# Designs tried in a protein design chat: miniprotein binders against a7ua95r516to809. Part 224

Target 1, 294 residues: a7ua95r516to809
Amino acid sequence: ASLSLLSISDLVPDLQFIFFWMSNAIEILYFIQQKSPAYMQTIELMDDKAGSKESLLSATISANEEAMTILEEVIMYTFQQCVYYITKTLYVVLPGLLDCNPFGTEPSSEQCRRAAGVCVCAVCVMPEAVRRVVSVFQTTSDLLQQYQVHSEIQSQMFAYLFFFTNVSLFNQLIDKGPARGWFQRSRVLQIQASVKILLDWAKGAGHNHLAQKFFAKFCSTVTILASPPQQLSQMSWKALCAEHPSLKPVQLHRILTQYQLMAELGPLPIWQPSSEDEAYIYRTVDLLESFENH
Short names: E, the ipSAE of ESMFold2; O, the ipSAE of OpenDDE; V2, 0.75 times the mean of E and O plus 0.25 times the DockQ between their complexes.

## First folded at step 14 (miniprotein)

Design jf20 (at its last fold request DockQ between E and O 0.89; V2 from the best seeds 0.77)
Fold by OpenDDE base, look of step 14:
Structure jf20 (fold): chain B 294 residues (1-294), chain A 86 residues (1-86)
Amino acid sequence: as target 1 above (294 residues)
Amino acid sequence: SDEAERIAIDARRMIEEAQRLAEQGNHEEAIRLLLEAVEIAARSGDPYLLVKVAIYAIILALQTGDEDVIRRAEEVLRRAKELMRS
């Protein structure tokens, strides 16, 4: 019950708190990394009073290592907390993306909450379900920029969030898709259009490479399902494997089997797995993606 | 200098005591000691003492639920950063 009401806006104060301390920990880490060599050199240039120099250098190295270790732990902790809160919000809004009809009536231009007037920005013209997902990512981006978080940490954050989103959407589509009619061509085209809007946003936000990498599996699935029967029935198992390398054999086999059922196609010998893949298509444990593999 | 070394020893002692107090749940006394320690650490000329004060201020802020302690931790952090850049 309580999770369904959780919006990213409700988490902004908590996220601001965590991002503030994370950003400062990162800043201090970089300060140490930049200043330590110079400071050690100053110690090395000091007159050696009876072994005091070596002792001071050793103590300085130890202090540096300790400080670096503690800061890395703080950064990791705060990063994990951010991811935890953001992924909870994504978990709530992502199912709406699969049910979204982006071709429906123009969403009433909801005023961008940031603008005093009618905003025609790309986010404001998005279907509500897509806008909710994009809002989570945009809020995350805005906070990372506000607190001037190092670009590497930003990249890691978005990599994980895209990974999580791909796993969540893929698993939902594979598990619930047949029962919910998401494998129907009309519904697949809606999903494809919705994901395209999300990918276009990611491209505009400077995360194109990460989005292409981490959404590959879900995009491949949607691409196969969106393909006309006349086209897909001419593609061999080997050709489909080569075109969609992000899909495991068991996943591809499942998608093709469900496609065949949906399209009322008889068994297609051309989609028969190779002898090499035949043992893998029955590994049902590999069918759904794991959240732990990242 | 012998004086800088004495100051560094005092700063370390204060930071260690602040850590102990924080571990005991006495966050108010811990943050008070860190506010004093940041100025002493600056006088030592040892940049790692300033770093250590800043680290413990961050940790304390993340561990405490007390808004006043958090505010003072931000002050310690700000002051430590100012002194690191000087």
Scores: ipSAE 0.761, ipTM 0.932, lowest interface PAE 0.6, mean pLDDT 90
Fold by ESMFold2, look of step 14:
Structure jf20 (fold): chain B 294 residues (1-294), chain A 86 residues (1-86)
Amino acid sequence: as target 1 above (294 residues)
Amino acid sequence: SDEAERIAIDARRMIEEAQRLAEQGNHEEAIRLLLEAVEIAARSGDPYLLVKVAIYAIILALQTGDEDVIRRAEEVLRRAKELMRS
């Protein structure tokens, strides 16, 4: 059924299959790259019997280019298949980050009970919703290492997974946030705490640079929404644009409008878009991010 | 040299036939032929024939769905890699 692929663990056999063949294709590509110059030189040093040397060299260059092209296509195909399986699971589990309470239904310790923002509890257990997302990332990392996938490909895969995560969370927050109550102060602080736990996992796993780069838009959104009203209302539009360059004018405007409503700061707009940005703040076609954007 | 050239021609013909069989959906015969071709390609002295055998074994494994074909493709690939390292 539609929920048969909710767990990354159910996909492990399929991912193992794809990673095995992808890793072997990468290995053969590496072999060609390392051996091709020496083989070409061997042909150039051959005795030119019957004038066939130029023809052999030309055919060898063509064979090299053909092999490289086919292997690159195989690697891209297998990479895309892995991403397809992983993101299918990830898409199902990501909305839970927006709904969960990282402090738990009842705090397990006094420190957790006292925190109203980022969890500071030393014994706080990772919330189930966050754990589900982390499990997808951790299982992916473990499989990539198990099959000795080249580090460049591992980085590209996590770059895309973090990009996908950002797009999914941002679009759901913007699109469904008002109806789901995700802009309420208590909920925004819970979302901020959940994202912090995920970012800490990425840092500990060696992916801090990629996570900082690709989560920027969603993190900026949550940072704005989590800001105290007195502090945020004193910031100009230009200051907010400068602090949050990842947000398009229409996105920033929408976030500030929702913030103003949630914080009950009245109906009069507080943040005046610059003259330069005024033309763009109502371009609804630019509001949501594309999963196809590079 | 002349013997290696004849061996290369034979390996090339076997690989082309395996490719044709795979395109027709005859994956069992395609992989059987690649298993035979891997040793001949290695003797040819042309490293790109051995590489081509390995490439088509990978492609066949990825498209077939037949567990026996996949197991044989793994053997072709393992053997090709051994011969590449020699």
Scores: ipSAE 0.761, ipTM 0.936, lowest interface PAE 0.6, mean pLDDT 84
ESMFold2 (binder alone), look of step 14: mean pLDDT 85; pTM 0.827
ESMFold2, fold request of step 15: ipSAE 0.735, 0.733, 0.731; ipTM 0.925, 0.926, 0.931
ESMFold2 (binder alone), fold request of step 15: mean pLDDT 86, 86, 86; pTM 0.852, 0.853, 0.853
OpenDDE base, fold request of step 15: ipSAE 0.713, 0.721, 0.708; ipTM 0.914, 0.917, 0.912

Design jf21 (at its last look DockQ between E and O 0.89; V2 from the best seeds 0.76)
Fold by OpenDDE base, look of step 14:
Structure jf21 (fold): chain B 294 residues (1-294), chain A 86 residues (1-86)
Amino acid sequence: as target 1 above (294 residues)
Amino acid sequence: SDEAERMALDAREMIMEAQRLAEQGDHEEAIRLLLEAVEIAARSGDPYLLVKVAIRAIVLALQTGDEDVIRRAEEVLRRAKELMRS
């Protein structure tokens, strides 16, 4: 199937398979971790028949270490496979979020109308492009809950997915935004509204802190771009750096430069980078976010 | 008991052989041995043998493309987990 046609629903069987084995591997790992101390203590309390106790203890320790190592490898492998499949689906649906007009009367999702009549659930009232993104996250959440995956692993998975989403959206906005008109105030307000829906979902799903942390760069960019020229032109470079610490100097400089062009503002001396930041604003390698840092 | 020790030894040998067979691509024979080994491991009273059987079933399920082997690996896993909780 062409990547363009890949939906999260198409991946559900594969994800179910991976989550099943991942969850069981985690369960067995925790079993070992919880039972091993008690078992070792039982061995230690056994009558020391000449050398048998020490040998048994050593063998048990070695067996536990081997078992834990294999289980950790399985957990890591299955986690990576899940992330790989989910991020592929996100890669397909995320561009639609930037082009979405959430203020338009898009008809409620045909799918909910067919199954239950007028569904007024929060997902059914979402714009289609936002709903597609939320559907990926919701399906992931539902599967993690279905297979009772440990909460720490769930948090790590969502952290990575939010990281990936932020990097993808940020890079697309910075790279393609000027050409696609996404820096126009009207479009920025649409993007801001769409992201708010996603963040509200994340809050409702219990991932508010993670979402705020990992979407910080994209949210900061959108906030700056959504700011009225009269307001933003009163903010100094230092003030903007302080208000948006998630942005690198080169990123902030790029955003402000593009904002100036779109707003037809002349060069603003107050947006001039500090002497300390001046060397960093030309580091174009730091302009786009990397996927490798996570 | 001498019988429990014998069963523990047998289960260990079966697990090692199942691993060897799986590494050679003989997943069907490997899973058959694990199905036998889980019951022997249970009778031995050694919970770590059950853990080893479960691990081998998980690894085998992730390595095989055979749906019947996967299904039987799930059975091994289920049985091992049932016995671990006892």
Scores: ipSAE 0.709, ipTM 0.914, lowest interface PAE 0.7, mean pLDDT 91
Fold by ESMFold2, look of step 14:
Structure jf21 (fold): chain B 294 residues (1-294), chain A 86 residues (1-86)
Amino acid sequence: as target 1 above (294 residues)
Amino acid sequence: SDEAERMALDAREMIMEAQRLAEQGDHEEAIRLLLEAVEIAARSGDPYLLVKVAIRAIVLALQTGDEDVIRRAEEVLRRAKELMRS
């Protein structure tokens, strides 16, 4: 029944349950790691009358390793369950970022000033689609802090959520962008403003370095599409690749050719990648990003 | 001491039985044993027995759908953590 949910708010009780048990498993794991040296030292200081000291130490090490293994499995399982619930919500709300208009609706002064980095007007609003994505991230952040989840696990959670967000947005843009009109300049500027709201949230939440790392591919794509096509046509292939290292050659080539087709320029500029780069351009299997991490 | 050694054996037996009961689906009896085992494990002086009780409570809470078992697993865990600090 929870699989039909569209809102993070409906999942909060389930997430609270999982975060509670995950945070406690982490706490017990930390206890073992911090207290184990002292306990093993007390065994080492006892008399070794019948060789029992080495047997006791070996049994203690084995018990310690068994406990840590189980706790690591529990933490991994609960982490994956949290990510599953959260990303299911993200999957349904993220495409709306590509279709929303952060300009021209009822403005909020705070939101408009932060969203309008390259905007030609001072008036911007947070559309419902952007608010839904931010709400997922903010609710996740609030829950992690409420249950005092270790900061390293919090960072890993947001690393994966930003990875998932980047893959989802990038694949949608590459696959559906031309047909949906998302490569049109007015639409690209709207997308850029909407993504800036997300980046500003991540910065304010203390995750700027993670957002910069994991959104790089999508942000590079939007930057290219926001550039005048005449300017792009005058750049060398090597310069474009160097400027956008997060994009695979096949991805960069696809973005550029589709953008030039949509801009209705004359014959395509000759981009002459190396033989290795040329082979990568024609491998469609490498065009879209995988949701699986490595 | 001899009493602490006996407590350790009793706690280990109860933890193993609780695990067996949980695997058989008898979650109520499993958590009842863990609640008793936490106090016996504390008297054994072996900190890893308290850890084992806490782990079994966490695993049981995550696999059961029974709200009463979950509530009692929270109590076992809370108690185990208190005793680990002492």
Scores: ipSAE 0.737, ipTM 0.929, lowest interface PAE 0.7, mean pLDDT 81
ESMFold2 (binder alone), look of step 14: mean pLDDT 87; pTM 0.862

Design jf3 (at its last fold request DockQ between E and O 0.85; V2 from the best seeds 0.78)
Fold by OpenDDE base, look of step 15:
Structure jf3 (fold): chain B 294 residues (1-294), chain A 86 residues (1-86)
Amino acid sequence: as target 1 above (294 residues)
Amino acid sequence: SDEAERIALDARRMIEEAQRLAEQGDHEEAIRLLLESVEIAARSGDPYLLVKVAITAIVLALQTGDEDVIRRAEEVLRRAKELMRS
C-alpha cells in the first residue's frame, strides 16, 4: 500500500499486538521489582548450611538481573516499534496541517453523522486535516489506556511524538514555506489556528506541559510570522532572542529575513544580529532540526 | 525440600530447552514445553521460574509469525500471571 493511504486505523491491529506484549512486560518488570526484596530476605533468613545461602542468594540476584535486562530490552523494542508505526502515520498527515484552512465550513466527520446527527464534540468540529493529526494522537492515547501502560511510558511516548511532530512541521515550514506561500499572513494565521486546535486537544488530554515544551520551536516560528509588521519591527534582535529562546540564531535570522521579503520591508537595523550571534547566523547546518538525539 | 529442588531443576531445564528451541526456530515445540513448564514451575514454589516462563513466552510471541504459537504464548503468560498472584 502506498504510504499515502496508510491511516492510523489500519495500524491498530499491529499496535494492539505490540502494546499487549509491552504492557505485560512492564507488569512483570514491576512484579519482579516488588517481590525481589522480600524473596531475598526470605533467603537471608534461612538457616545457613555452610555456603549454600550465599550461593543461592548469588544465583537469585543473577537470575533477577538477567530477567530485568531481558524485560527492559523487550520494553525498549516494543516501544520503538510503536513509535515507528505511529510516526509513519504522522508523516503522512502532518503536511495537510500546514495547508489546512480551519476557518472554512468543513462538514462534520462521517462517523459522527452516522451515530447521532450533528456531533458538536471538539473532534467533530475540527477541520479534516487537524482531525487526522489529532486522530493519530487520540488513537495512541486510547491504546495506551486500554492496555494500562504505565504513566511514565505514556509520557515518554507523547514526548517523542510531539518532538517528531514539531521537527517535521518546523522543517517543512522553514524549507518549503516560502515556496508554498506559508509565510503569507493569511496562511500563517490559518496555521496558527490549526496548531492552537492541536494544542487545545493536548491540554484536554492532560499533555499540556509536554506539548508546550516540545512544540515551542514551531509555535515560536508561527508566532513571529503571525505578528503584525508594525509590532514586529519594533522588536530588537535581542528582544526576539529572549522571547523565543527555542530558536537558534540561524533559525531566527532566516525567519526574519523571509518575513522581510514577504512583508516587503526594507532592511531593519533593529533586527541586525548581535556581534556574538553573527558567527552563528551563517551555520546553515543548524537551520533545520534533526530527528536524531531524542 | 529435596522434592521442591528437584521440581525446580526440572522446570528450569524445560524452560531452557524451550528457549533453545525458540532460538533455533522451532517455535511450536518451544511453546509446547513452555505450557508444560508453567505448572511444574508453580509446584517448585520459586516465583522466578514463573517469571522466566512469562518472559520466554513474551519473547517467543514477538519472534514468531505463527498465530497459533502467539495464542498459546498468551495462554502461557496468562497462566503464569495467575500463578504469580497466588
Scores: ipSAE 0.762, ipTM 0.931, lowest interface PAE 0.6, mean pLDDT 90
Fold by ESMFold2, look of step 15:
Structure jf3 (fold): chain B 294 residues (1-294), chain A 86 residues (1-86)
Amino acid sequence: as target 1 above (294 residues)
Amino acid sequence: SDEAERIALDARRMIEEAQRLAEQGDHEEAIRLLLESVEIAARSGDPYLLVKVAITAIVLALQTGDEDVIRRAEEVLRRAKELMRS
C-alpha cells in the first residue's frame, strides 16, 4: 500500500525507530564537540618520540573531522526520513481543511458539549479534518519530546512542517479553488476558522513564532479573501502590497481577481498594479510555491 | 603505552573490518565483530575509537532490515556510550 493512504498513527513505529537513532547520533555529536579540545590538548602535552606526537595529533584531527562528517550526514538523513513520512501523511489530510465546516458538526450537539469530562467537550467542538492535521503535529511533538531530540532540531522539524503545510494549502487553494468553490466568502470564513485552530495549537505547543513566519502567505491570502468588500475596495494596490509582503505580485493579482468575481463587484478592475509590478503579475511560473525553497 | 598503541591498532582494524562487512551486506558478521571491538576500543584510551564504534552501530542499524542485528546494534551503542562517560 501507498504511504499516501497511511495515518500518522500507522507510522509511529517507523518514526520511533528513526527518532531513536537520530537522537543518539546527535548525542554522540555533542559528546565529541565538548571533549575534542581537551583530548587534543593532552596529545599536545605528550613527550615526542621520533615525531609520533605530530603524527598522532594529525590522525586525531582527521578522526574528529571524519566523525563529525558522518554524524552530520546521519542526522540529515534521519531528519529527511522523518520529514518524508510525516509530510506524506500531511499531504493526505491537509485538503480536508479547505472542505470542512468548523461551525456545523451535527455530532457536536448540546448533549455532547454537556457530557462530563474536558476531553469529550474538546473533541466535540473540533471538526474531524482539523483533528487529523492537529494529530499529525501533536504526534510529531510527542515523539520528539519522548526521544529528547535537541530543541534546535525540534524547531527545524516544525519549521519545515509549517512550511510544507503553507505551501500545500496555498497551492491547492490557488490551483483548485475555482473548481471547488473555495473563493466564496462564506467558505473562506470557514477556512479562516479552521486555520485559527491550527495557529492556536502551534501557540500552545511553543511554536508561535515559527507558525507566524511560515503560515504568512496562506494567512494573508485568507485575510484578503475574508475582507468585507467596502473595506477591501478602498485599499490601493500599493497598500495591499505593503499589508501583505509575503505575497508575490502574480499571487496578489490572482487573489484580487478571484475576490472581485466572487464578491460580484462588477467587471471593471478595481486594483491597478503599479507600473513596477505590471511586469510580474502575469508570471504564472511564480504563481504556485515550490516545496524546494525551504 | 606501547600496549595501548597495539590495542588501539587492533580495535581500529576490527572496526574497519566490521564497516567493510556491513558494506558487503554481511550484517550478522559485521555486528558480531563490532560487539567484540567495544571493550577493546575502551581499553585503548583513544576516545575516537569508541566514537567510531558508536557511529558504525548507528549506520548499521539504519542500513539493515534484520531485527536481531538492530537489537545488537542498540546493545553496542548503549555499551559504547556507557564507556564514553567513564
Scores: ipSAE 0.770, ipTM 0.939, lowest interface PAE 0.6, mean pLDDT 85
ESMFold2, look of step 14: ipSAE 0.762; ipTM 0.936
ESMFold2 (binder alone), look of step 14: mean pLDDT 86; pTM 0.829
OpenDDE base, look of step 14: ipSAE 0.761; ipTM 0.930
ESMFold2, fold request of step 15: ipSAE 0.754, 0.766, 0.765; ipTM 0.936, 0.933, 0.937
ESMFold2 (binder alone), fold request of step 15: mean pLDDT 87, 87, 86; pTM 0.846, 0.846, 0.843
OpenDDE base, fold request of step 15: ipSAE 0.737, 0.740, 0.742; ipTM 0.924, 0.925, 0.926
ESMFold2 (binder alone), look of step 15: mean pLDDT 86; pTM 0.837

Design jf4 (at its last fold request DockQ between E and O 0.84; V2 from the best seeds 0.80)
Fold by OpenDDE base, fold request of step 15:
Structure jf4 (fold): chain B 294 residues (1-294), chain A 86 residues (1-86)
Amino acid sequence: as target 1 above (294 residues)
Amino acid sequence: SDEAERMAIDARRMIEEAQRLAEQGNHEEAIRLLLESVEIAARSGDPYLLVKVAITAIVLALQTGDEDVIRRAEEVLRRAKELMYS
């Protein structure tokens, strides 16, 4: 089946299955954690008639530890499966976000499934490419809530998904941006607007802190590229490093170099890396973000 | 009580055998034995046996791919949870 046709809606049954079992595993883990102290106390208070309280207590502790270990493994497994399915869908829809013109009158082709009629919710009025990305996150959120998944696991899920999204978008922008014209001011402003819609959604969904944290690198890149030449040319390398601490020296250098080419700026001595950073700007291995470093 | 202790021993044995059967790929027999163990585990008065039943049901459901086994695992889980919170 062509990966290009995979929608989050196609994965909902699989995700429902996984979230059901994950949620139950978390619930059982919580039950053990809450009941174990009281149960152990009950054993301690029993009359020492037929067997060593210590032996029973030890056996109970061991059994609980084993149970918790298995549950943690189940939770990790199910979490990874969810992430796999969701990121697979994100991988398909994320490129569209960079090509999106949020200022265009593209009619939303897909009506909100929540409303019987024309939905005018914030998601339905989004540009199609943005809506597709948001739909993945919204569906994930809805499923996590439906199955009452523990808030910590929800936070971890969104942290990873935002991380993945940032890495994917950043890498695509850095690698393909010059060739695709995404470094052109008009296109950058479109990207900035599209990302703002996504961030506004994340804020509305209660994930503002996570979104700000994990999108920092992509947002910094877009902010630099969106800056007018007159403004950016007045900023030193050190000032840009300080304003955009999420960017590695090699990344900042690449962004500025491509900006300079796009804006037809002459050599800017003010953007010259410091002597300390000069060794790092040539580390091309550090240019793109890794998906493994989460 | 001596009866509760016997029930605990029996339930534990049944759960362990269900786990072994599941590991061997005999998911149908595993879930059947697990379902039988639920009530015995409850009668033992040991809440952790019900936890073991629930865990075994979860693991089995994630491993089997058989819709009937999954459905029965959901039933085992539901029943175990009902008894855990009783």
Scores: ipSAE 0.776, ipTM 0.939, lowest interface PAE 0.5, mean pLDDT 90
Fold by ESMFold2, fold request of step 15:
Structure jf4 (fold): chain B 294 residues (1-294), chain A 86 residues (1-86)
Amino acid sequence: as target 1 above (294 residues)
Amino acid sequence: SDEAERMAIDARRMIEEAQRLAEQGNHEEAIRLLLESVEIAARSGDPYLLVKVAITAIVLALQTGDEDVIRRAEEVLRRAKELMYS
């Protein structure tokens, strides 16, 4: 399998082109929506008894509807093209987030720890893999601002990008996590720290509400896996379902199975599904998320 | 008033011919004709003719791979917006 590593920087010219035309289509759509009632009122107030006023009004209504339809189609098409290019980049860079170490493995972090007695540098280091993901989000944000894309469209775009990120990270963790050792506690804590960097970026960019909504499944997964064994073993299956409603029964069961194995808590299942959920914990078709649910 | 109505008829015909040329793949003549239509559409007093010019330029720019046509579509759009918002 060949590596197809695309940098967001390589896609900027294509994104600039699409954002330019999309933003103009949005601007004109908004203009029509605001101006149309006043223009039609001027036609209605015309003194014309030859019947030409009624024909002009009918033609104007038809022209308005045609223009709005075409503009909405253009906006949808260009939005989909932007998302296609951006998620192509995200797909390539996201897996590295699960393998990186955000804690201080660099010599500078060791020096900072010794000099101060408190190693803040080790916790603050942004691994290259995390930086690549943040760069995609930041470049997208910068382009949306540069082209003055309407705030509702910007929110919709980040909603989809966060949804895509959540699905990609969750599926990789569930599908490949056992083979990659990603369920080991030290690894989970590293993943948690890396995700916190992404969440901090989203908050600083004004997208905290979208990140909270669309990262829920992956964040719930990491929260469970990062929990101390003494705390988690005291929680019932029902309590875990109630605290983590974003997780399907098969997903929660798989996460808890991996947790029990890695925490070396013995072979007997600690968390017993409710009778209602027992029918669903082995539905492997429901284990991975679809990219088409957004 | 009669002159404005004639301008509206002329602008509609030019814009529709530009759209036909674009559908045939003749993007260079489509954008040339569309640029000529901008001022006529403005003088018609019908704001939806300027909107139609702008939409046609956007669609053409997204359909074509010709950098010169794209550049000229940007010029048409800029002028149409200027007249539309004034």
Scores: ipSAE 0.803, ipTM 0.949, lowest interface PAE 0.5, mean pLDDT 86
ESMFold2, look of step 14: ipSAE 0.787; ipTM 0.942
ESMFold2 (binder alone), look of step 14: mean pLDDT 86; pTM 0.840
OpenDDE base, look of step 14: ipSAE 0.772; ipTM 0.936
ESMFold2, fold request of step 15: ipSAE 0.788, 0.793; ipTM 0.944, 0.945
ESMFold2 (binder alone), fold request of step 15: mean pLDDT 86, 87, 86; pTM 0.846, 0.849, 0.848
OpenDDE base, fold request of step 15: ipSAE 0.774, 0.773; ipTM 0.938, 0.938

